# VH-VL binders against q9h9l3, part 313

Target 1, 176 residues: q9h9l3
Amino acid sequence: PRKMVAIDCEMVGTGPKGHVSSLARCSIVNYNGDVLYDEYILPPCHIVDYRTRWSGIRKQHMVNATPFKIARGQILKILTGKIVVGHAIHNDFKALQYFHPKSLTRDTSHIPPLNRKADCPENATMSLKHLTKKLLNRDIQVGKSGHSSVEDAQATMELYKLVEVEWEEHLARNPP
Key: E = the ipSAE of ESMFold2; O = the ipSAE of OpenDDE; V2 = 0.75 times the mean of E and O plus 0.25 times the DockQ between their complexes.

## First folded at step 17 (VH-VL)

Design ya25 (framework fv_fezakinumab)
Fold by ESMFold2-Fast, scan of step 17:
Structure ya25 (fold): chain C 176 residues (1-176), chain A 123 residues (1-123), chain B 111 residues (1-111)
Amino acid sequence: as target 1 above (176 residues)
Amino acid sequence: QVQLVQSGAEVKKPGASVKVSCKASGYTFTSYYMHWVRQAPGQGLEWVGWINAYTGFEFYAQKFRGRVTMTRDTSISTAYMELSRLRSDDTAVYYCARSGTYYYDSGPRFDPWGRGTLVTVSS
Amino acid sequence: QAVLTQPPSVSGAPGQRVTISCTGSSSDIGLGYDVHWYQQLPGTAPKLLIYENSNRPSGVPDRFSGSKSGTSASLAITGLQAEDEADYYCQSYDSSLEGWVFGGGTQLTVL
């Protein structure tokens, strides 16, 4: 009954030695994989490490990027009241400086049935790339341009759909 | 020991501004949010806003937007709240309080709290 | 003006059990946000008593417990003692207001 979306964010390094992860792109897709949001975002702190091989972010993307405060407002309007699916989603919410309700959060890096289907230890944190290859027979995060947050969000939603019925029933019996 | 030490009491006239400080010690200042909460005499707790001690990102309750500014100085682990265009109904004890930045750290709960700074606005 | 609803007062005798309710809406507690409880002794700052619905910080006796169901939460105090006289506040997060919200406070009197 409640709408569901998937999110994936790209972060760049800010702060001393670029050790802090700051939001630089966000993609949100609906249940069917249609893009609802996809914007480059300008962090409020100085970027010291673009982490381009993973983020796909370059200096050119920052020129007309949406300021963090504005982007955050737009994103939270989409997420509010919805079940939000992501992979290691705590990183995305921390970068958004946002607490989404635990009962409406689905983290595909911490769903034991999903790991079981992939022949992985239930308590391990497996990468999105690995789970997508094992369970969907699809290669993501390929090439030299960095990751596509749209591709990652779409893959994350499809992974969740594999265990949705089973996991929603589990959560109804065992609320977080 | 984790501790928040606030500046002393202030007496202001209507229309003036007040700036309250909150000095943190015993933890990594930039790993947490700092909140401001006020309490008018004999009344309940009212959330004013928060600032990310690392990024400086600030967000305020709608009631205070346009009159409040939150800042921090990471070199001395101190957060500040400045409230302008003071009215008599701004008379309150103003508390700073720490929260985590996500559920895996201290989460959204407020702990510890400063001892409070009484701000009196009177003619 | 409080966003979460608490009774203004509650009373009990030493050794008894009391409960303090905290009622929210579909935009806060009902949306799944956690409830935290604070104890405020006269002339002091609030102190964290219960966090994330039912967890106790170090130093809080197990006489204090919390629970959450639907749009409401409750703080239970068993074995009441004179030193429990204080104001108690619940707190959550409200998505419509995009901020932290408190109950109006409940004054506990130990007779």
Scores: ipSAE 0.788, ipTM 0.907, lowest interface PAE 1.1, mean pLDDT 92

Design ya26 (framework fv_fezakinumab)
Fold by ESMFold2-Fast, scan of step 17:
Structure ya26 (fold): chain C 176 residues (1-176), chain A 123 residues (1-123), chain B 111 residues (1-111)
Amino acid sequence: as target 1 above (176 residues)
Amino acid sequence: QVQLVQSGAEVKKPGASVKVSCKASGYTFTSYYMHWVRQAPGQGLEWVGWINTYTGFEFYAQKFRGRVTMTRDTSISTAYMELSRLRSDDTAVYYCARSGTYYYDSGPRFDPWGRGTLVTVSS
Amino acid sequence: QAVLTQPPSVSGAPGQRVTISCTGSSSDIGLGYDVHWYQQLPGTAPKLLIYENSNRPSGVPDRFSGSKSGTSASLAITGLQAEDEADYYCQSYDSSLEGWVFGGGTQLTVL
């Protein structure tokens, strides 16, 4: 069996009008929810918009942040060869400029049994906050000071564990 | 509809630099990655590197690090590959090729390809 | 040398079936990365033939099919035609190299 981790990233706005999403924090947790990695990351481009309401990133976090290329190398060492769980995980992988094998990727925003358990349409893309509240009776991403990528990664792993047996059996019969 | 048009053939002396261009049309340039692949006469395909056309992030195969630079100009939808300190072994057809940025965006396959630029390095 | 291993040549008569193998390692195909196949006609650029192991782009006839198992992939061509005479390359992604890798290419001769 392959080891499993969950990832969540926070992005800030760079480029014209802050429209480019650049990695500014990454958290990775193991199967039990223990933190394996949690670093602020310095984008190579000028930050136009911290998006603090959602990212929780402030100018002070950039002072000792790990440069993007260094952080990317550290993160990829952790992800390589593992089953990686995330919510709308394509956004995290795009921010990392990384291609993880589809067969080792689990996206909790696209798992029909998980939506079914939450009484949501199977083909809908539900937010992490909504699924966590419905299925784990827990409030995450509370307030206006930004999200915790550690909290989000932990919630994502717990959500996946609710459907793990069923979904892994489905993937074994229907390889992606 | 989608096209990649490359610059013309180049003849260079050992030690010189060459800069090949690849002009994209028929799609949103910054929504895709651009790759460079070379093929020496009678040999197979060899991946050189790629660039994120929106952010400018670039990554090169270890063999070419220190000698290759990839850039782009978003105002004219053009990607560039510059190879320095040329050797006779760098004689090859250099192709640009497009890939998606992730699985949901046409994935990592290379499609389309430019027609290639022959670079000849000789004394 | 190439990172992925292909036979250098394969041949068949019109109407026959040929199979081209592509062998990788635990860091590429064996890790679960998809395999893509390209056809290169003499004097032309490579063209996408099969993507993500077994999918065909529009315009590619179903005589061409792909499969993947373990550390290897295969391209099958049935009902061989003279027009199929070309070089065929497999491609995947290698995690150790953090880059795309190609097979050495297979020259198909239609007798």
Scores: ipSAE 0.638, ipTM 0.867, lowest interface PAE 1.6, mean pLDDT 91

Design ya27 (framework fv_fezakinumab; at its last look DockQ between E and O 0.77; V2 from the best seeds 0.83)
Fold by ESMFold2-Fast, scan of step 17:
Structure ya27 (fold): chain C 176 residues (1-176), chain A 123 residues (1-123), chain B 111 residues (1-111)
Amino acid sequence: as target 1 above (176 residues)
Amino acid sequence: QVQLVQSGAEVKKPGASVKVSCKASGYTFTSYYMHWVRQAPGQGLEWVGWINPHTGFEFYAQKFRGRVTMTRDTSISTAYMELSRLRSDDTAVYYCARSGTYYYDSGPRFDPWGRGTLVTVSS
Amino acid sequence: QAVLTQPPSVSGAPGQRVTISCTGSSSDIGLGYDVHWYQQLPGTAPKLLIYENSNRPSGVPDRFSGSKSGTSASLAITGLQAEDEADYYCQSYDSSLEGWVFGGGTQLTVL
């Protein structure tokens, strides 16, 4: 059977005026929410904007961070051949500079049954924080010192599990 | 008009290096990946590697690692592929080709392609 | 050898139908990666013909179609014309190689 993992990445700003999103942390959890990977990652480009309020990344986290190319190799080894769950996961894959097969990708920001259960418009893009509060009665991304990618990955997996049976059946009948 | 214009044909001796250019126009250069693909005379297409013009990240097919280097100059929207320690079996037409960075923009398909640069390696 | 397997040649008369197969493995097409097809007319660069298994770019006539099942893909060409004489290449991504892979190419001869 094909295993399932959830991923959440934190990005910092690089390039002119910090407008490029570069990978600076990645967390991966298994189906039960156990952490498989959680590392700070050093971008190959100079960090202009740590985006600390959202990323939780500070300069001190970069001191012993894993260089991007090495971290990417480690992460892709974990993701390859698995069903990967994420929220707005295209941002994570772009930061990894990686194409994961569409048939093995699950984006909790684009699963109509999940929005339906949350009493939200089926084709709207709802935030992870909102869906987690509505469906799991949990507050995540609390405070002003940045998000926990581990917490976000765990919440994302739990959200997917609420619709897993019906969504996997839908995908089997309607391959992407 | 989206266009990729490549440098002219090169003739090199074994052991030399060659640097081929690919100038992009008609789109935002840093919003797409640039790939290099070669084709030896009468043979099929062989992927060499790719570069992200925005980040400078490059990745090469195992066969070419240690001999190929891909770079770009964003100020002139130009990508480069340099192949070193040339052998006679490196004789090929070298193409640049564009791909999207994710499925929603153009995906991993190659479009457009440059017209190719013939590199001949002979004594 | 090319990573994806195509027949080296196929032929047909004007107006006929031909199909070109492309066979991969569990690390590429079988893993769920899409298949793209390119047409290469003699002396020219390859041109995108079909993308993401079955979609046509603007300007490609509907007599060209693609399909995918399991570890294989097929390109179908109906109503063959002399102008279709070309080499056809399938392409996908291979996870074990971490790179793009091509079929060996199929030369279409219009008799």
Scores: ipSAE 0.742, ipTM 0.895, lowest interface PAE 1.2, mean pLDDT 92
Fold by ESMFold2, look of step 18:
Structure ya27 (fold): chain C 176 residues (1-176), chain A 123 residues (1-123), chain B 111 residues (1-111)
Amino acid sequence: as target 1 above (176 residues)
Amino acid sequence: QVQLVQSGAEVKKPGASVKVSCKASGYTFTSYYMHWVRQAPGQGLEWVGWINPHTGFEFYAQKFRGRVTMTRDTSISTAYMELSRLRSDDTAVYYCARSGTYYYDSGPRFDPWGRGTLVTVSS
Amino acid sequence: QAVLTQPPSVSGAPGQRVTISCTGSSSDIGLGYDVHWYQQLPGTAPKLLIYENSNRPSGVPDRFSGSKSGTSASLAITGLQAEDEADYYCQSYDSSLEGWVFGGGTQLTVL
């Protein structure tokens, strides 16, 4: 049966000069776009750069945020055994410190039929903002308040639906 | 050359603790996970747990929770595993092993391994 | 009490082909988690042999190959040589145990 979710994460900067990305928010939606999970998450190390202009994360969000170890357990319980859709999704899995099975992973940044529908080169890495504008006629990630991981996860699921039948059949014939 | 150099053999009595070290060189220590795996004499491999040297986040196999602590010192690129309340069936070679954090950069495989540290628990 | 099941031993003559099986469950290999293989020569640490089911690290000859199907994986060694005599371990991730798991090991004897 159909058990598919979409995930998007917001990251803050940790480590020297804040260059390492650490998980600070995670949103998961089901096939219909209903929110299954949306929590602010406190990284296990010092936040150097909130990256607020892009992440939307502020210091006040961290005051009652779920500690990373607890949040990771909750998130992985939702993801286990499911097809997980995301955009540049390996960055999300890296931030979760987890490797999801390749056969259950769908990355909208690297689906040639999706690029083709957007009149983009099939092997190019396209941004979520660009694909969403071209194919869904929606502007996401607008304004100065940063990205919304709920909005981004919902957009990612809708993009995947545009190519789902073709891509699932392709993967069945070409297992990862 | 990527290398993991482990501390020397230890002999301990039941009830004591042991702390094994693993010094990394030839790569960025904080960019990879460090795992600990043990092998009792004549037996197979058993995963003990891992630590993310960047964050200090650790995760242990269920069997060892409450007795194992994994730490690191990033200033000397060294990971540590401490096992407490030792008993005779903890006698084993304890290996450290590196894994990637990212599919495009080593991925989840264990490479390289340290040469191992023999811990003998006997009265 | 290994989580993944391997035959305790296999043998073959020089030049022959041998295979080593690795059988898991629906919570590890069967959920799609990758299988890695390690070679352990007597008195030494394990060495990576195959990763992510079928990939060879640099320096591992192409007579070593791996595959995965369903809940099982297989390591094949062709052109068997005396120096291949070692213990071989498979490894995967298990979602129920929330951690890395190994096979019990297979002792390869070259006749």
Scores: ipSAE 0.785, ipTM 0.907, lowest interface PAE 1.2, mean pLDDT 92
Fold by OpenDDE, look of step 18:
Structure ya27 (fold): chain C 176 residues (1-176), chain A 123 residues (1-123), chain B 111 residues (1-111)
Amino acid sequence: as target 1 above (176 residues)
Amino acid sequence: QVQLVQSGAEVKKPGASVKVSCKASGYTFTSYYMHWVRQAPGQGLEWVGWINPHTGFEFYAQKFRGRVTMTRDTSISTAYMELSRLRSDDTAVYYCARSGTYYYDSGPRFDPWGRGTLVTVSS
Amino acid sequence: QAVLTQPPSVSGAPGQRVTISCTGSSSDIGLGYDVHWYQQLPGTAPKLLIYENSNRPSGVPDRFSGSKSGTSASLAITGLQAEDEADYYCQSYDSSLEGWVFGGGTQLTVL
């Protein structure tokens, strides 16, 4: 079986009125929760909105941030060939402007068995925070300092592990 | 109706540059990627590169790096591909083609295509 | 020269079934990336024929079908018609190249 990693990205606002979501931090953890990658990333355009309340990104984090194209290359190298787990992972991949194979993607925001385990509607989109609290009895994204992409990636991996066997079997029977 | 309207045919000499335009209509220009694909006479399709009109991010096939520049003007929903230091083997029909930003949004399939722009490089 | 390998030509009589193969590698189709197919009629731009291995866009007849397995994909055309005479290209994404790749194209002749 392929190695599995979990990813979480934080975005800042660039472009007119900050409506462009640009990658500003990316965290990747392995199956055990060990951090494989965690870098602040410098968008190619001027940051208009750090979105600190949610992203946790501040101006000081951009001082030595890795340029986007370089970071993208590093991240893609890690992700290639891996089963990538994420929550609402399409946002992460979109921010990376990258396509990962569907068959190697696991989105914890769209796993019916996971929602069922959390006593949520199977086809509903639940937040990572909610699922983590419900299933792991852990509080994430607490406070006003912003999110921790490492923490979120780790939580995402742990959530997936709860339903991994069942879901992998399902996917094997129903390949995308 | 989604349409990609490309600029007219070009005739260039070796060493010159050519800039082809692709004007998009019928959809939100910044919500899709724009690709460029060329086809030499009697040959197959060759991917040149792509640009995200929303972010301005561009990525080129290795073969064209250093010679190709992709840009966009969002105000007029137009993508541009400029190829410099032209050679005879750059003679081809150049197509622009739209793709989604991710699988949930049309994915990496190319649809639709422009009608193509013939670029002829000859001494 | 093309990253994906297609037979240069295939032929069939009207009403017959023909298949066009598309062979990739471990860095594209074999890695799990989807395959798309395009039809190019003489003197025209390519048109999306099959997307994500086996899906047909609206307007594409059901006699066109696609499949993928391992490092290869296949386009099948049943009930071959004269209007099907065209070039067909498969497409995927190559992780090693970090870009999209096409097959060499297959010229389909209807006898």
Scores: ipSAE 0.907, ipTM 0.948, lowest interface PAE 0.5, mean pLDDT 95
ESMFold2 (binder alone), look of step 18: mean pLDDT 91; pTM 0.935

Design ya28 (framework fv_fezakinumab)
Fold by ESMFold2-Fast, scan of step 17:
Structure ya28 (fold): chain C 176 residues (1-176), chain A 123 residues (1-123), chain B 111 residues (1-111)
Amino acid sequence: as target 1 above (176 residues)
Amino acid sequence: QVQLVQSGAEVKKPGASVKVSCKASGYTFTSYYMHWVRQAPGQGLEWVGWINPFTGFEFYAQKFRGRVTMTRDTSISTAYMELSRLRSDDTAVYYCARSGTYYYDSGPRFDPWGRGTLVTVSS
Amino acid sequence: QAVLTQPPSVSGAPGQRVTISCTGSSSDIGLGYDVHWYQQLPGTAPKLLIYENSNRPSGVPDRFSGSKSGTSASLAITGLQAEDEADYYCQSYDSSLEGWVFGGGTQLTVL
């Protein structure tokens, strides 16, 4: 079988009024939750808004951060050829300026069986925090100092594992 | 209406540089990637590279690295491709083409295309 | 050399069906990347004909259809017409090259 990893990225605000989301941290974990990659990333554009409440990024993290172009190359080498799991993963891929094959992408924000297990409407987009609490009985993204992308990636992988067999069978019948 | 208007034909000597422009209209210039594709006379399509007009991030096919530079000017919604140290086998029609930045935008498909700029390299 | 393999030519008579194959590898079509098709009429720029394996842009007649299986894709043209005479190119993304790749093109002749 093809190897599986989970990814979670933190973005900061760049561009006019900080409205553009630029990659500032990326964490990748393997199937067992072991960290394969976790780096702060320096955007090529001026950071207008650190979005620290959500991103956990502060100016201090940018001092030795890996420049975007280099980090992107490192990240893509890890993702290429693997099944990549994420939550609202299109945001991560856009921040990476990367096209991952749809057939190898798993988005836990758009897996109807996962919502069913959580007693949520199957076509609703539920937050990672909500699904993790409901299905894994764990609190993530706690406090006001920002999220841990490692914690989020680990939770995302564990959520996917709850529906992996069912969802892979669905995808085999209904290729994306 | 979405349009890509390219600069006119160029004739260059070997060793010179050429800079082709592609002016976009009818859409938000910074919301899509801009690609460059060339076609030598009687030959097929060859992808040269792309630029993200918002960030300025550029990525080139390995064959062209060191000789091609892609830039943009967001104030006039124009993308540029400059190819240096020209050889006779760089003679081709050079097209710009738009793509989405992710599957939700319009995907990685190329639409629309400019009409092309013929670059002739001859001694 | 082109990364994706297409037959150099195909021919048919008006009203017939023709198919054009596009063969890739495990790093592009075989990895799950979508295939797009472009039509290039003589003296013109390529025009998007089929995107994401099987979808038609507005204005493309349903005589044109696409499919993908494994490492290959196909473009089918039914009810062949004289104005279909053109070059056809498939396109995908290749992970090893980190870039877009094209087939060598297929010249369709309507006899």
Scores: ipSAE 0.695, ipTM 0.883, lowest interface PAE 1.4, mean pLDDT 91

Design ya29 (framework fv_fezakinumab)
Fold by ESMFold2-Fast, scan of step 17:
Structure ya29 (fold): chain C 176 residues (1-176), chain A 123 residues (1-123), chain B 111 residues (1-111)
Amino acid sequence: as target 1 above (176 residues)
Amino acid sequence: QVQLVQSGAEVKKPGASVKVSCKASGYTFTSYYMHWVRQAPGQGLEWVGWINPWTGFEFYAQKFRGRVTMTRDTSISTAYMELSRLRSDDTAVYYCARSGTYYYDSGPRFDPWGRGTLVTVSS
Amino acid sequence: QAVLTQPPSVSGAPGQRVTISCTGSSSDIGLGYDVHWYQQLPGTAPKLLIYENSNRPSGVPDRFSGSKSGTSASLAITGLQAEDEADYYCQSYDSSLEGWVFGGGTQLTVL
């Protein structure tokens, strides 16, 4: 069987008016929710907007942060050959500047059975916070000090486990 | 229309460096990756590396690390590939080619390609 | 030193069908990465012919088609025409090399 991990990244704003999302933290957990990777990451571009309300990133976190090129290598070594679960995971892969195989990618924001279990429209994009509250009866992303990418990665893996058997069978019959 | 225009042919001696340019037009330069691919006379295509014009992040095939440098100038929508310590077996046509940055934005396929720059390394 | 394996040549008569194979490994095509195909006419740059296994860009005739299975992909050309004489290259991404990889190329001769 192919190993499975969940990823969640925090991005800060770089480029003109801080509109570009640049990787500033990455958390990766295994199937059981144990942390495999959790590092602050220094973008190669100047940070214009820390987006602290959502990212939880502050200037102090950049002092000993791993440079992007080094962090990317470490992260890709963990992801390569594994099924990677995330929520709106295309944003994480774009921030990593990385193409993960479609057949090994699981996006909990685009799994119709998961939305159905939450009594949400199958093709709607629901937030991680909403799905976690509805299906796991847990509150994540609480408060105003920013999100925990570890907490988000753990919640994402738990959400995927709710539909794993059904969704893996669907993908085996309907390869992407 | 979308175009990639490359600099003209170069003749270099062994040990020299060459810098090839690729000027993009007809699209947002910073929204796509730029790749470099070479082809020795009568031989196949060999990927050299890529650069993200937006972030400046560059990544090279293992064979070329330490000898190749990719840069860009966003003010003139131009990408550059510099290859140093040239050998006779670096004689090739060097192409630039565009790819998307993720699957939903044209994905990893190469389109369009520049017309190529012949680099001849001879004594 | 090509990473993906293609036959060096293939030939057919006008109107016939030819198939060009592209064989990879568990770290590229076998891992689920898509295969793209390029046509290179003599003296010209490569041109995208097929992308994401089976899709045609605008302007590519429907007699060109692609498929993928396991660690391999195939390009099929039906109704061969003289202007199809060219080199054909497959391409994918390889996770162990962390980069794009090409087949060695197949020279198509229309007899």
Scores: ipSAE 0.794, ipTM 0.904, lowest interface PAE 0.9, mean pLDDT 92

Design ya3 (framework fv_fezakinumab)
Fold by ESMFold2-Fast, scan of step 17:
Structure ya3 (fold): chain C 176 residues (1-176), chain A 123 residues (1-123), chain B 111 residues (1-111)
Amino acid sequence: as target 1 above (176 residues)
Amino acid sequence: QVQLVQSGAEVKKPGASVKVSCKASGYTFTNYYMHWVRQAPGQGLEWVGWINPYTGFEFYAQKFRGRVTMTRDTSISTAYMELSRLRSDDTAVYYCARSGTYYYDSGPRFDPWGRGTLVTVSS
Amino acid sequence: QAVLTQPPSVSGAPGQRVTISCTGSSSDIGLGYDVHWYQQLPGTAPKLLIYENSNRPSGVPDRFSGSKSGTSASLAITGLQAEDEADYYCQSYDSSLEGWVFGGGTQLTVL
């Protein structure tokens, strides 16, 4: 079977009114939750809004951040050929400007059995914080200093592991 | 309706540069990637590279790195491909083509395509 | 040079069925990337015929169908018409090249 990793990215606002989400940090963990990658990333566009409350990104983090093109290359090298787990992962892939194969992508915000276990409507989009609290009895994204993408990636992997056998069987029968 | 209109045919000498344009209409120019694909006479399709019109991020096939530059002008919804140090084997029809930025919109498929710009490199 | 392998030509009589194969590797189709198909009529730009392995854009008749298995994809054309005479190209994404790749093209002749 293929290796599995989980990813979580932090984005800052660039472009008109800060509406574009540009990659500013990426964390990748392996199946056991060990960190494979965790870097601050310098967007090629001017940062209009750090979104610090959620991203945890401050101007100081940009001083020695890896330029986007270089970071993208490093990240894609890790993701290529692996099953990649994330929460609302389309946002991460759009920020990376990357198409990961659908058959190797697992989005914990769109797994009906996971919502069912959390007593949520199967097709609702639930936050990572809510699912983690309901299913793992763990509080993440606590406080006012921004989220930890490492913590989020680790929680995402653990959530996926709760439904892995059932969901992989479903995907084998119903390829995306 | 969605349309891509390309600049007219070009004849260039070896060593020169050529800049081909692709004007988009009927959609939000910055919401889609723009690709460039070429086709030498009687030959198949060859992907050259792409640009994200919103961010300006560009990525090229290895074969063209160092000779190709892709740019855009959002005020006129136009993408450009400039190929430098032209050789006779760069003679081809150059197409622009649109793709989505993720699977939720139009995905990575190319639709629509421009009608093509013939670039002839001859001495 | 083409990265994906297609037969250079196929032929059939009106009303018959033809299939066009597209063979990739573990870094493209075999990795799970979708296959798209384009039809190119003589003297025209390519036109999207099939996307994401098996989906038809509006206006493409159901005589055209696509499938994908392992490292390969196939385009099937049933009820051949004279108007189907064209070049057909498959396309996917290749992770090792970090870019879009095309097949060499298949010329369909309607006898």
Scores: ipSAE 0.792, ipTM 0.905, lowest interface PAE 1.0, mean pLDDT 92

